Miniprotein binders against p81326. Designs and how they scored, part 157

Target 1, 226 residues: p81326
Amino acid sequence: MLHFGGFIMEINHISKILEKEREEYIRNKVEEYLKQGFSKDDAVNKANQSWRTYIGHRIQDVIYNLLKKFLKDSGLKVTTDKALNNRNLPEELDKVKRLIAINYGEYLFLPDADVIVYKVENNDIKIIAIISVKNSFRERRFETTYWKLKLKESPVTSHIKVFLATPDKDNEISYKCPNGKPKKMRIILEYELDGIYFLKEDFEETEKAKHFGKIVEDIIEISKKL
Below, E stands for the ipSAE of ESMFold2; O stands for the ipSAE of OpenDDE; V2 stands for 0.75 times the mean of E and O plus 0.25 times the DockQ between their complexes.

## First folded at step 11 (miniprotein)

Design xe9 (at its last look DockQ between E and O 0.71; V2 from the best seeds 0.79)
Fold by ESMFold2, look of step 11:
Structure xe9 (fold): chain B 226 residues (1-226), chain A 82 residues (1-82)
Amino acid sequence: as target 1 above (226 residues)
Amino acid sequence: DPELEKAKFIAKIIKDLAEELGLSDEEKLRELVKLIEWLAIMYGAEVTVTIENGKIRIVIKVGNVEIYIEIEDGKVRITVKE
């Protein structure tokens, strides 16, 4: 029943499901904290704080699962930085890890890439894109642009597209010139990154700032040119 | 069991969605099925939908745990089976 082009029309469904998940998560956490002896007010506050931490990981998982599902038939594979840090790393993922690692002399670090898209052709691995997921821009605001710039420094990694995916619930980067003033964070992120994909409908759409539903089509088109 | 706990959580979300939506007509049924399919995909769970004589059967596989959803005559029945 789901098809390739349905992502754009389905953003509201994802948001509605996440809201129901929040309600049930908080209800369960409040009950748990009450059983631990906390007052009602403290239990609610702790449950809300727990959700704020949890939702970041949840959205990353959602994006991973969606991309894995909808890129599968195009011969594209998806992994995560968490999977790449596994001590029992399969040969294929070990190659993916080496292909995105950045050299700092004696040290080798992975960029902050929550989700990595790659393909395997003729026993070779080609990294297509990395996607960073941000719920809030209060911390590490330009971290994703740093990694894009580092990847550009080598011809081996310069082709890798770097995307930012965000619900941006607080409208921190949703508009380029809110109140007539250029929003520095939105302008710089859009300029430096290959794309920003919003998990909401209300934002200023540009060539690089798009609905999240377009990410599958964009990745597939990029992969055809590599 | 983490798969069982996840499946129970998913089942509760489906129940809540069905109750809020209200299964008064075919449009609401189609909307619920769509939401269930998206929910399964968002968890990386396999989902199959079968429609037979106005009866809708949905199976969501969360690892080794299965969620059975049956929708008939505006009623939703959900079973979680290990």
Scores: ipSAE 0.793, ipTM 0.929, lowest interface PAE 0.6, mean pLDDT 88
Fold by OpenDDE base, look of step 11:
Structure xe9 (fold): chain B 226 residues (1-226), chain A 82 residues (1-82)
Amino acid sequence: as target 1 above (226 residues)
Amino acid sequence: DPELEKAKFIAKIIKDLAEELGLSDEEKLRELVKLIEWLAIMYGAEVTVTIENGKIRIVIKVGNVEIYIEIEDGKVRITVKE
């Protein structure tokens, strides 16, 4: 159990809070849609659809805030791809953006980098890790692995660790061989990525597939080697 | 004000957590405090907890908006201030 700043990372508390957020969010949206003249059934359906979009962004924001909080004392900094999309960036973030860029000849593109962890030493920026956050694997199943492989192609980015963080509510990648059948997605993601971190308790743990509570320690250890 | 709406939303979640968990014993109070601290972290908000003479005071800062939580004698009082 990682004690950072006196807090034990308790995923159960996070899950409980997110469920209460869901209940309150749905209630508020249903009320909003009823006021707009929708039927009760339509209001509930629309609220549930809205929640599916909201929760994806919410989980990303939660992970960002957790990492920002628990890495702070280690002197590590955290940003997001969204923060890097601005035309006018502070010098530090402009350097971060350049250090994660992938070369496509005439063009540079950023990988999907929901959360970026970096350190600043002697005015030099070192990128430590990129965390991709996935709430569902229905779309873009191997996009994170594509970016990992692309980052490996350059000596500038080859050292960057790429992690996947997910609640995996539908057990899409929680187990490698459920019922004796290999899950292609879990096996490939675990093979290609530097780690998978689950925001849940019910999963098959391996050397690379861990509880999200371990991500802070792992990032700090990596940062010491860079 | 987006910060005010966010603060009101957080306050409502805290109320719901308190109602579900109950405030009848010290263990439940400790659990509630822990949940509130996690909630604040999850929103990137600053949280301060003070326990004095059986009274728990929690302040959550959401931007310029503050959520005041007082727990005493098995009752919770939540106030949102701009």
Scores: ipSAE 0.832, ipTM 0.936, lowest interface PAE 0.4, mean pLDDT 92
ESMFold2 (binder alone), look of step 11: mean pLDDT 78; pTM 0.727

## First folded at step 12 (miniprotein)

Design Bh10 (at its last look DockQ between E and O 0.88; V2 from the best seeds 0.00; counts 0 for: pae E 2.1 > 1.5)
Fold by ESMFold2, fold request of step 13:
Structure Bh10 (fold): chain B 226 residues (1-226), chain A 83 residues (1-83)
Amino acid sequence: as target 1 above (226 residues)
Amino acid sequence: SDAEKRAEQLIEFAEYLIRLAEEYLEEGRPKIAIEWLKLAVRFLQMALEKARKNNLDELAERIEKLIERAKELIERAEKIKES
């Protein structure tokens, strides 16, 4: 059994380390772009764009590896949408891909699912949860809710839990009513999704809005009901 | 058994963090590598606490060696950072 307080506290260091990386990353990228002949303004803009892409992938990779390590002894497996889009899929992953795909008539598409948790029992695959990893909410603010609603439309996929994981460094969704005014993004995301998991200490905790360190136990408990 | 499983999970995640830090060192980025290594040590210390409380002596010895290795990597990274 995980030590709840210590585990949560150490996990919150992940986002702190990533923030420390930001300054060095941007400084190095600006210098790189200046050497390529870009103006200072262009170099800064390109460096910030590069950071947003880089940090999104880095957070996803850390979360993937965390879940993979902490879920394996419960008979749960973890994959990514990138792995499912590889040309040569093993049969197991091909089945996972088919079980989360959404039908649009003649076309079949994967939802935007950064991390997928599933289990295998006697050649039977059960999709447990999909975790969307968001560093910021500048763009694609409600894309995760769209995919939840689409999965909910079919009895084959309606059981799949859809979670959002985020450091939410800029407090875009950390509180329901900051300064007495309702925050539309937080309220809608919490209402529509099955959970929001924060990679930081300071946020308004609710039944659905939790410390990221709680996600492992939550997924295990959900898997027992399937 | 459950305590052993919990300690092994913490070890495996720490080993991932060490590999991540080694990638940063290979890229010439020791400052951030040190931060990931320090986090790995924290997870290893949690695993060690779990192992000691449950009298898992062989596991505890293994974890202590992993902590020593991680601290050696931190020292190497500090030297690279200062150059």
Scores: ipSAE 0.831, ipTM 0.933, lowest interface PAE 0.6, mean pLDDT 89
Fold by OpenDDE base, look of step 14:
Structure Bh10 (fold): chain B 226 residues (1-226), chain A 83 residues (1-83)
Amino acid sequence: as target 1 above (226 residues)
Amino acid sequence: SDAEKRAEQLIEFAEYLIRLAEEYLEEGRPKIAIEWLKLAVRFLQMALEKARKNNLDELAERIEKLIERAKELIERAEKIKES
């Protein structure tokens, strides 16, 4: 057990640091868009949209690097869908790409896979997990669920665990039934996915909804069963 | 050892955070850089504690040097922030 009470706490700081950047980022972008001739309202809106994209990538990169470092000694490798978007892939990554591909008849497409965890045994690749990293759920709320369901349809990919990692800053999925009212999104995501991992403390913990600090151990345990 | 492996994991992640902070410094954003550097130091301190508890003296020394480097970068960033 990464009984680093300290580790869990520091993971929560990641999201806090990223949020501290928002004010400065928005200000700078607003100024940039104003200089481009946009109205104040348009500049603010564009800045906010830019921020959502920017912060989404930042948190994905941090989580990718975290998982990469903390899983390596377990013989596990980590990559991203972005890394797979290359015409000239090393053999290993080409195999990874093929092993996560979803069949649409005439076409194969990759699921959204911010982080892909796999192992190599005797030159055979086994995909262990896909982690979707979402800073917010304003867009494409059930996209991760769609990919989980699609992966489940094939015996080639049905074993792949799909996890969601999020700080859930807007508390969209932190609780199942706040004030006695069911949160549809939390319930569906928890039901369909293999786990939800929160980069925060204030959430309803369940068997599938855990603190992000547990994800490393969970992935390692899953890897031993494959 | 398991302790050594965990310490190395913490070190490597801290080193990533330091690189991330350096990118922010290059972008002229010292305030955020400092926050990442402080986080890096905290991870290194966790590694150091683990190294010391397991009598990994060489590793402890390496970690201490990294902490020192991170602190120096914080000081530099603070100076940039004040300018």
Scores: ipSAE 0.841, ipTM 0.935, lowest interface PAE 0.6, mean pLDDT 93
ESMFold2, look of step 12: ipSAE 0.824; ipTM 0.931
ESMFold2 (binder alone), look of step 12: mean pLDDT 87; pTM 0.858
OpenDDE base, look of step 12: ipSAE 0.840; ipTM 0.935
ESMFold2, fold request of step 13: ipSAE 0.830, 0.807; ipTM 0.934, 0.928
ESMFold2 (binder alone), fold request of step 13: mean pLDDT 87, 87, 87; pTM 0.856, 0.860, 0.856
OpenDDE base, fold request of step 13: ipSAE 0.830, 0.828, 0.831; ipTM 0.932, 0.931, 0.932
ESMFold2, look of step 14: ipSAE 0.544; ipTM 0.838
ESMFold2 (binder alone), look of step 14: mean pLDDT 87; pTM 0.856

Design Bh11 (at its last look DockQ between E and O 0.76; V2 from the best seeds 0.74)
Fold by ESMFold2, look of step 12:
Structure Bh11 (fold): chain B 226 residues (1-226), chain A 83 residues (1-83)
Amino acid sequence: as target 1 above (226 residues)
Amino acid sequence: SDLEKRAEQLIEFAEYLIYLAEDLLEEGRPKIAIEWLKLAVRFLQMALELARKNNLDELAERIEKLIERAKELIERAEKIKES
């Protein structure tokens, strides 16, 4: 609301476009699998599975590009977990990788952080936030919370903000008490994470559960304090 | 200057959306490409409003050209969709 009211509202159109993309994508994939000789039921199941993979890549790409464009003029840089897993990293990204790694004794692993925001000051890198992009909560329901707790265990990573970004089209976490009963998943995610950002219009907004269009301002304000 | 930077951010994101739509057109998906192009135009219109309110005539001209290009892509995609 503070930056551009229209900007926040227009960002919510992304979820509507994604829903229109789902219908066409699944229809085309079912036809593809039928031509390959699969039964109708198998073709539908495979098409839905394919959609889940496809939409995950689409959402991550859109979020990455949005953050990259809107954070650049605030001195903030954006990278991805995939970029950090490349074998021959530029020196800057190698430092980013080392600064978010979690210590497991003999082993050092990266959290599953689809998008990473950082800044560079005096050749020093400061990790500001990681954003986990979730299309569905059917499988790794509390994965993002686990990574938040692990990052809190070390003084070198405890300052890192952990955000969740989701279309949540199936309303798995959109409301705290649907039908008068607490929704465990929403309540735990909101309690443990630093923020949940919805790529849709209809959800219960709180201090931590916000429209995705507010994420840019939030990250900029956090970066000023670090 | 701060409003000029915000207009440039809106333009750059709209250009990404246009690129995404062009990829979808190459894949033979004009219906969805049109929706991304319409969103790009909305961001460009926000940038144009900022440019005009601040008398940034060169920037406004650039934005108007981008909007026209996006609308041309929409029109071409509409013809493909109707086939």
Scores: ipSAE 0.789, ipTM 0.920, lowest interface PAE 0.7, mean pLDDT 88
Fold by OpenDDE base, look of step 12:
Structure Bh11 (fold): chain B 226 residues (1-226), chain A 83 residues (1-83)
Amino acid sequence: as target 1 above (226 residues)
Amino acid sequence: SDLEKRAEQLIEFAEYLIYLAEDLLEEGRPKIAIEWLKLAVRFLQMALELARKNNLDELAERIEKLIERAKELIERAEKIKES
C-alpha cells in the first residue's frame, strides 16, 4: 500500500516538471518570432500555440515510456500512432495498424492513438487499449470520444478499450458538479470512454475516473480477459 | 517475485528519466535536467526500499549505484547552472 502511494505522488510531478519549461520556452519563441518580423502580440500568441503543441508531445512521450516499462513484464507491448505512420512497417506493427483502422467505406483511417497497448499470442495480435494523452482540452474536446464511438461500430475493434490520460491542469474535467453545476465535458467523457486517468491529486474519483497510477493494473487485468 | 518485477520497472523508468536529463544537459538546460534527475532518484529510492525489504542485495547494490550516478549528474548540472 505505501509503495503504491509513493508511486502515485511521483507521477503527479511529471506534469509539474513539464510546466516548469514554459517560461523559458515562451521567452525563446517570442524572441524567435520577433526576429522573423512579427509584432509583439503576434509573437506571444504564436509562442503560446507552439508551447501547447510542444508540451503535448512531451507529456505523450513520458507517458509512452512509462507504460512501456511498467507493462513489459506482463508480456504487453506498446506503440504509438506516430510509429505506425511509416511506409515500411515490420509485420507486427503492420498488423497493429490494420487492427485499429476505422472503416469509412472507400477509406481506412487510424484513430488518434497516442499509446497503443497490444499483446502477441501464438503469432496473433490482440489490441487491448488505446490511450489518448491530453494536457488540456482547449481544442478538440470530444475527439477521443469520437474515436471510441467509431471503434465500437466494428466487431474488429469494439473490444478495444479507450482511455484518456490527463493532468487536467485547467480543472476542466476534474469534477462532475463543482458548486452544483454539472461539467458537461467530464460527464460525457466519463460516460463514453472506458476510463479517465488523472496525473494529479485534486479530482473527483469514480469507478471510471482514477489516478493514472492505476492504469497499468487496469490494462493488465483487461489483457487477461481477451 | 511481483515485488522484484516492480523494482525493475521503477529502475528502468528511472533510467529513462536519467537519459532524458542527460539530453537536456547537452541542450544547455540544466535547471530542468535537475528536476528530472531528482524524480529519477525518488523512483530509485522506491525501488531500493522494495529490494531491501525482499533481501535482494545484488539489486539493492545496482540501485544504489544508479542513485549515485544520478546525484553526480545533479551536481554537474548545478555547476553548469551557476556558470
Scores: ipSAE 0.675, ipTM 0.874, lowest interface PAE 0.8, mean pLDDT 91
ESMFold2 (binder alone), look of step 12: mean pLDDT 87; pTM 0.862

Design Bh12 (at its last look DockQ between E and O 0.75; V2 from the best seeds 0.00; counts 0 for: pae O 1.53 > 1.5)
Fold by ESMFold2, look of step 12:
Structure Bh12 (fold): chain B 226 residues (1-226), chain A 83 residues (1-83)
Amino acid sequence: as target 1 above (226 residues)
Amino acid sequence: SDLEKRAEQLIEFAEYLIRLAEELLEEGRPKIAIEYLKLAVRFLQMALELARKNNLDELAERIEKLIERAKELIERAEKIKES
């Protein structure tokens, strides 16, 4: 359906745009922190931390809007963790929130689910997939894997596909065996998750590790099988 | 039709990218705005090809106008960047 020769190539341009944005952003932030009296090392560290927060939200917004536009005519709806945390939650979204929540006795927590895809059939909601958007794997490397395992523990959430979407600019998970040695993070993430979708061209493609542009087709196919 | 739906989806995503670029221009960030506008044009060109293949003349004309608008925004953003 979306197998135009240019679609996958154009989606990968998002990662290139993000890299241009990174250098300008960090340069400006370093200058800002230096003016505030921070040392150069502290200013660089703070600028990089600021960038990770900023660009994580940017990538999530782009992915959300892409999925929303390309899935709407397939009977699929898309929401975000931000929308589910709003104080004035519509009934439909409240049901979505309850359907992905993990029970820890007297507490309920949402998994790491930046973007959620669901469908509505006869007033019933079925969660199809959640997408965790990660720009960097420097901290909390396996959080997405933990949430996949928790979702598998309950028969009402075990069908939910858990995907990771990432530009992976620093090649932290792009290859299974760089320099002949197994990369633990890539191998475990690919094994445990239902898919990893890269917003770039240069990575080791496998049955589960794919170009991000293929995620729309995959979600549509999954929804038809349910 | 499936091809018509795909063209409309490409248009809607391109319109999102254009709005994002317009926000970036208002924030004084023309370099990045240009990149998102160029990406929007590429999606609109894909939509145009689909519209022409499916003989949707009114849709193709609409897409051509959107491409012209996006290119006008790029030209204006280039002037801002070099100021």
Scores: ipSAE 0.730, ipTM 0.898, lowest interface PAE 1.0, mean pLDDT 88
Fold by OpenDDE base, look of step 12:
Structure Bh12 (fold): chain B 226 residues (1-226), chain A 83 residues (1-83)
Amino acid sequence: as target 1 above (226 residues)
Amino acid sequence: SDLEKRAEQLIEFAEYLIRLAEELLEEGRPKIAIEYLKLAVRFLQMALELARKNNLDELAERIEKLIERAKELIERAEKIKES
């Protein structure tokens, strides 16, 4: 138990470590955009937008690798939506792709799925969970909720758990009702999703809102019931 | 054992962080590389404690070697940072 506590603490530092790159990254990008002929204000705005994309990918990659390593011994496999964006997929990944697809009549589209957890049993693929990783909620605040609701509409995908993992650096969803004022985003996300996992210590814990350190155990438990 | 599995998981994640730090060093970013290496060392120390508590001497030795490697990389990164 004590060792898991230490691990949990270190996971919180990952986001902080990644954020340390911001000043250098912004400076370099501003210089790059200035050289391209943008105004100072435009260069700063573009650099900040580039940073949001960059840091988002970095945290996704860390979480992906973490889950891949910590779920491996349980016989669970991990992939990403990016890995599924290929015309020539291995059979296993092609099956995974088909099993998370959402029907829009004439078209099938994939949900945003930063991390996909699945198992292979007797050559059958079972999708266990989709984890959306968000560093901040400035854009597309309820996109993960939309995908969860869409997945529920089909018997093929209705069993798939949808989790949100976030450091919530801006404290947008860390508390339900700070100072007596309800945080609509926290309440809605917690209601609609199967879980929210925080890469931080300062948040309101509930049955569905947990520290990220719990996600591995929760996924393993869900896997045993499928 | 479950504890042995946890130790291996910590080791594998630490190795990922070390690789990431090495890439950052190649990119000329020693400051952030050092942070990842320090994090890797902390995970390895946790794994080492688990190995020792379970009398897994071979695993403990492997972990100690990885810690040493990570520390050497930190020293190298610090030299690059100062230069």
Scores: ipSAE 0.366, ipTM 0.744, lowest interface PAE 1.5, mean pLDDT 89
ESMFold2 (binder alone), look of step 12: mean pLDDT 88; pTM 0.876

Design Bh13 (at its last look DockQ between E and O 0.83; V2 from the best seeds 0.81)
Fold by ESMFold2, look of step 12:
Structure Bh13 (fold): chain B 226 residues (1-226), chain A 83 residues (1-83)
Amino acid sequence: as target 1 above (226 residues)
Amino acid sequence: SDLEKRAEQLIEFAEYLIRIAEELLEEGRPKWAIEWLKLAVRFLQMALELARKNNLDELAERIEKLIERAKELIERAEKIKES
């Protein structure tokens, strides 16, 4: 559809706005921390940490709101791991939480998923997909693949699609073989995950590596098969 | 219809983007609020295109009013930025 093509292009502007903001945000935060009495080194470190928290929350919230609004007319519901960690859950969300939890003996843990897509059908809840949002891959590079592998271990959760959404501003996973050298992180993530969705235009597109704007159609199509 | 649903989805997402911009204005960050407002206008323009192509005149008029409201917010943010 032509309007979905424009939709795909406009989504990439979200990450562009956020990246343009980075330098000013950090500069302003350094000044703020210096006024609080921190040394220059401490102020810089705190400002960078503040930025990572800010951009992480912002892009996760954008993705949540985008999916919630564009999936609702397809009978699909969207929640977050933050919502599932609340103490007193509505019955529906308590069921969602139970359906994605991984068993570690006496303990049950949620996968590190930022956004969860599910549907309610004939009094049953079916988890469709989880989306992990990563702004950078310098730390905890393969966390998302670990959770995919854990979900595959049980027939109850093996159907759940695990997607990664990223601006990948530093081109850490944008290309499979840049300059002829295999990029291990991109190759492993693409192999193990069900999809990687880029919030930018410049990346090597494959059957699993796509523009983020395509995630809505992909989730709807997957839900029809379940 | 499906195209009317798509237009409404675009409108709702644009309204979310406007709320981000309003938050930034409250924080005293009009430069960035303007960027988010311009993006919201782009989504409203996509919704308007869908409404016009499908002869949804009442929806198109509603979207045009939303675009004007967003543009008024941009003007307010520009004045705040200059002060």
Scores: ipSAE 0.813, ipTM 0.923, lowest interface PAE 0.7, mean pLDDT 88
Fold by OpenDDE base, look of step 12:
Structure Bh13 (fold): chain B 226 residues (1-226), chain A 83 residues (1-83)
Amino acid sequence: as target 1 above (226 residues)
Amino acid sequence: SDLEKRAEQLIEFAEYLIRIAEELLEEGRPKWAIEWLKLAVRFLQMALELARKNNLDELAERIEKLIERAKELIERAEKIKES
């Protein structure tokens, strides 16, 4: 049995490590923006926004690489929406891109897909899951839900599982009814999505809300049924 | 074996974390690099435990070398931090 406990504990440290550099990062960015002629208040606000963007990308990259490594031996492949934004795509990735596209009549758009898990069988590509990675929910609270609902509307994409991965640093969705008050966001996200995976220990576990350490196994299981 | 595969997965992920740390060192962020390196070591230790339990001596040796490399990078980063 994989020392699942140890792995889970180390996953929880990822978020903690990411936050350690915040103060230094903010300080340096504030100084940079002050030198550019911004006011102190503007510099602080811009620095905080820069940090949110930076740390968001960092956690996405970590999760992408984690899933890529831990799904590899199961014959599963992993890519990102960013990798799909190239004009000249390899045939495989071009197919992946087309298989996740959402129809808006005259236009096709891609869902936000920080991580895309797919398999190749007999030269056919099957999309298994899309994982949205969010460090915080200050913005775009239901964006992932929107994409899930849109993917359900087409028989081409309706089978694609949509997961949310988050450390939920601000405890916005960690509990359903803290102090007897329903957390609308948690309830809706859990209802609409195929799963929520937490990179932390302190959360309310349910059938759909699990520790991130379970996501690899869940994806592998789903891949066998598709 | 499944355990061998898991060990390799842990190794590959740890190597990725080491690369992050190396990039951070180049960017002049030794404190952060150290944290990532420590995390890498912990993943490698998990892999080492799996290798040893399954009598995978060659794999264990490889992991030990990676741990040593990570520790050396930590020492280097600490020196940079103090400078």
Scores: ipSAE 0.798, ipTM 0.921, lowest interface PAE 0.6, mean pLDDT 92
ESMFold2 (binder alone), look of step 12: mean pLDDT 87; pTM 0.853

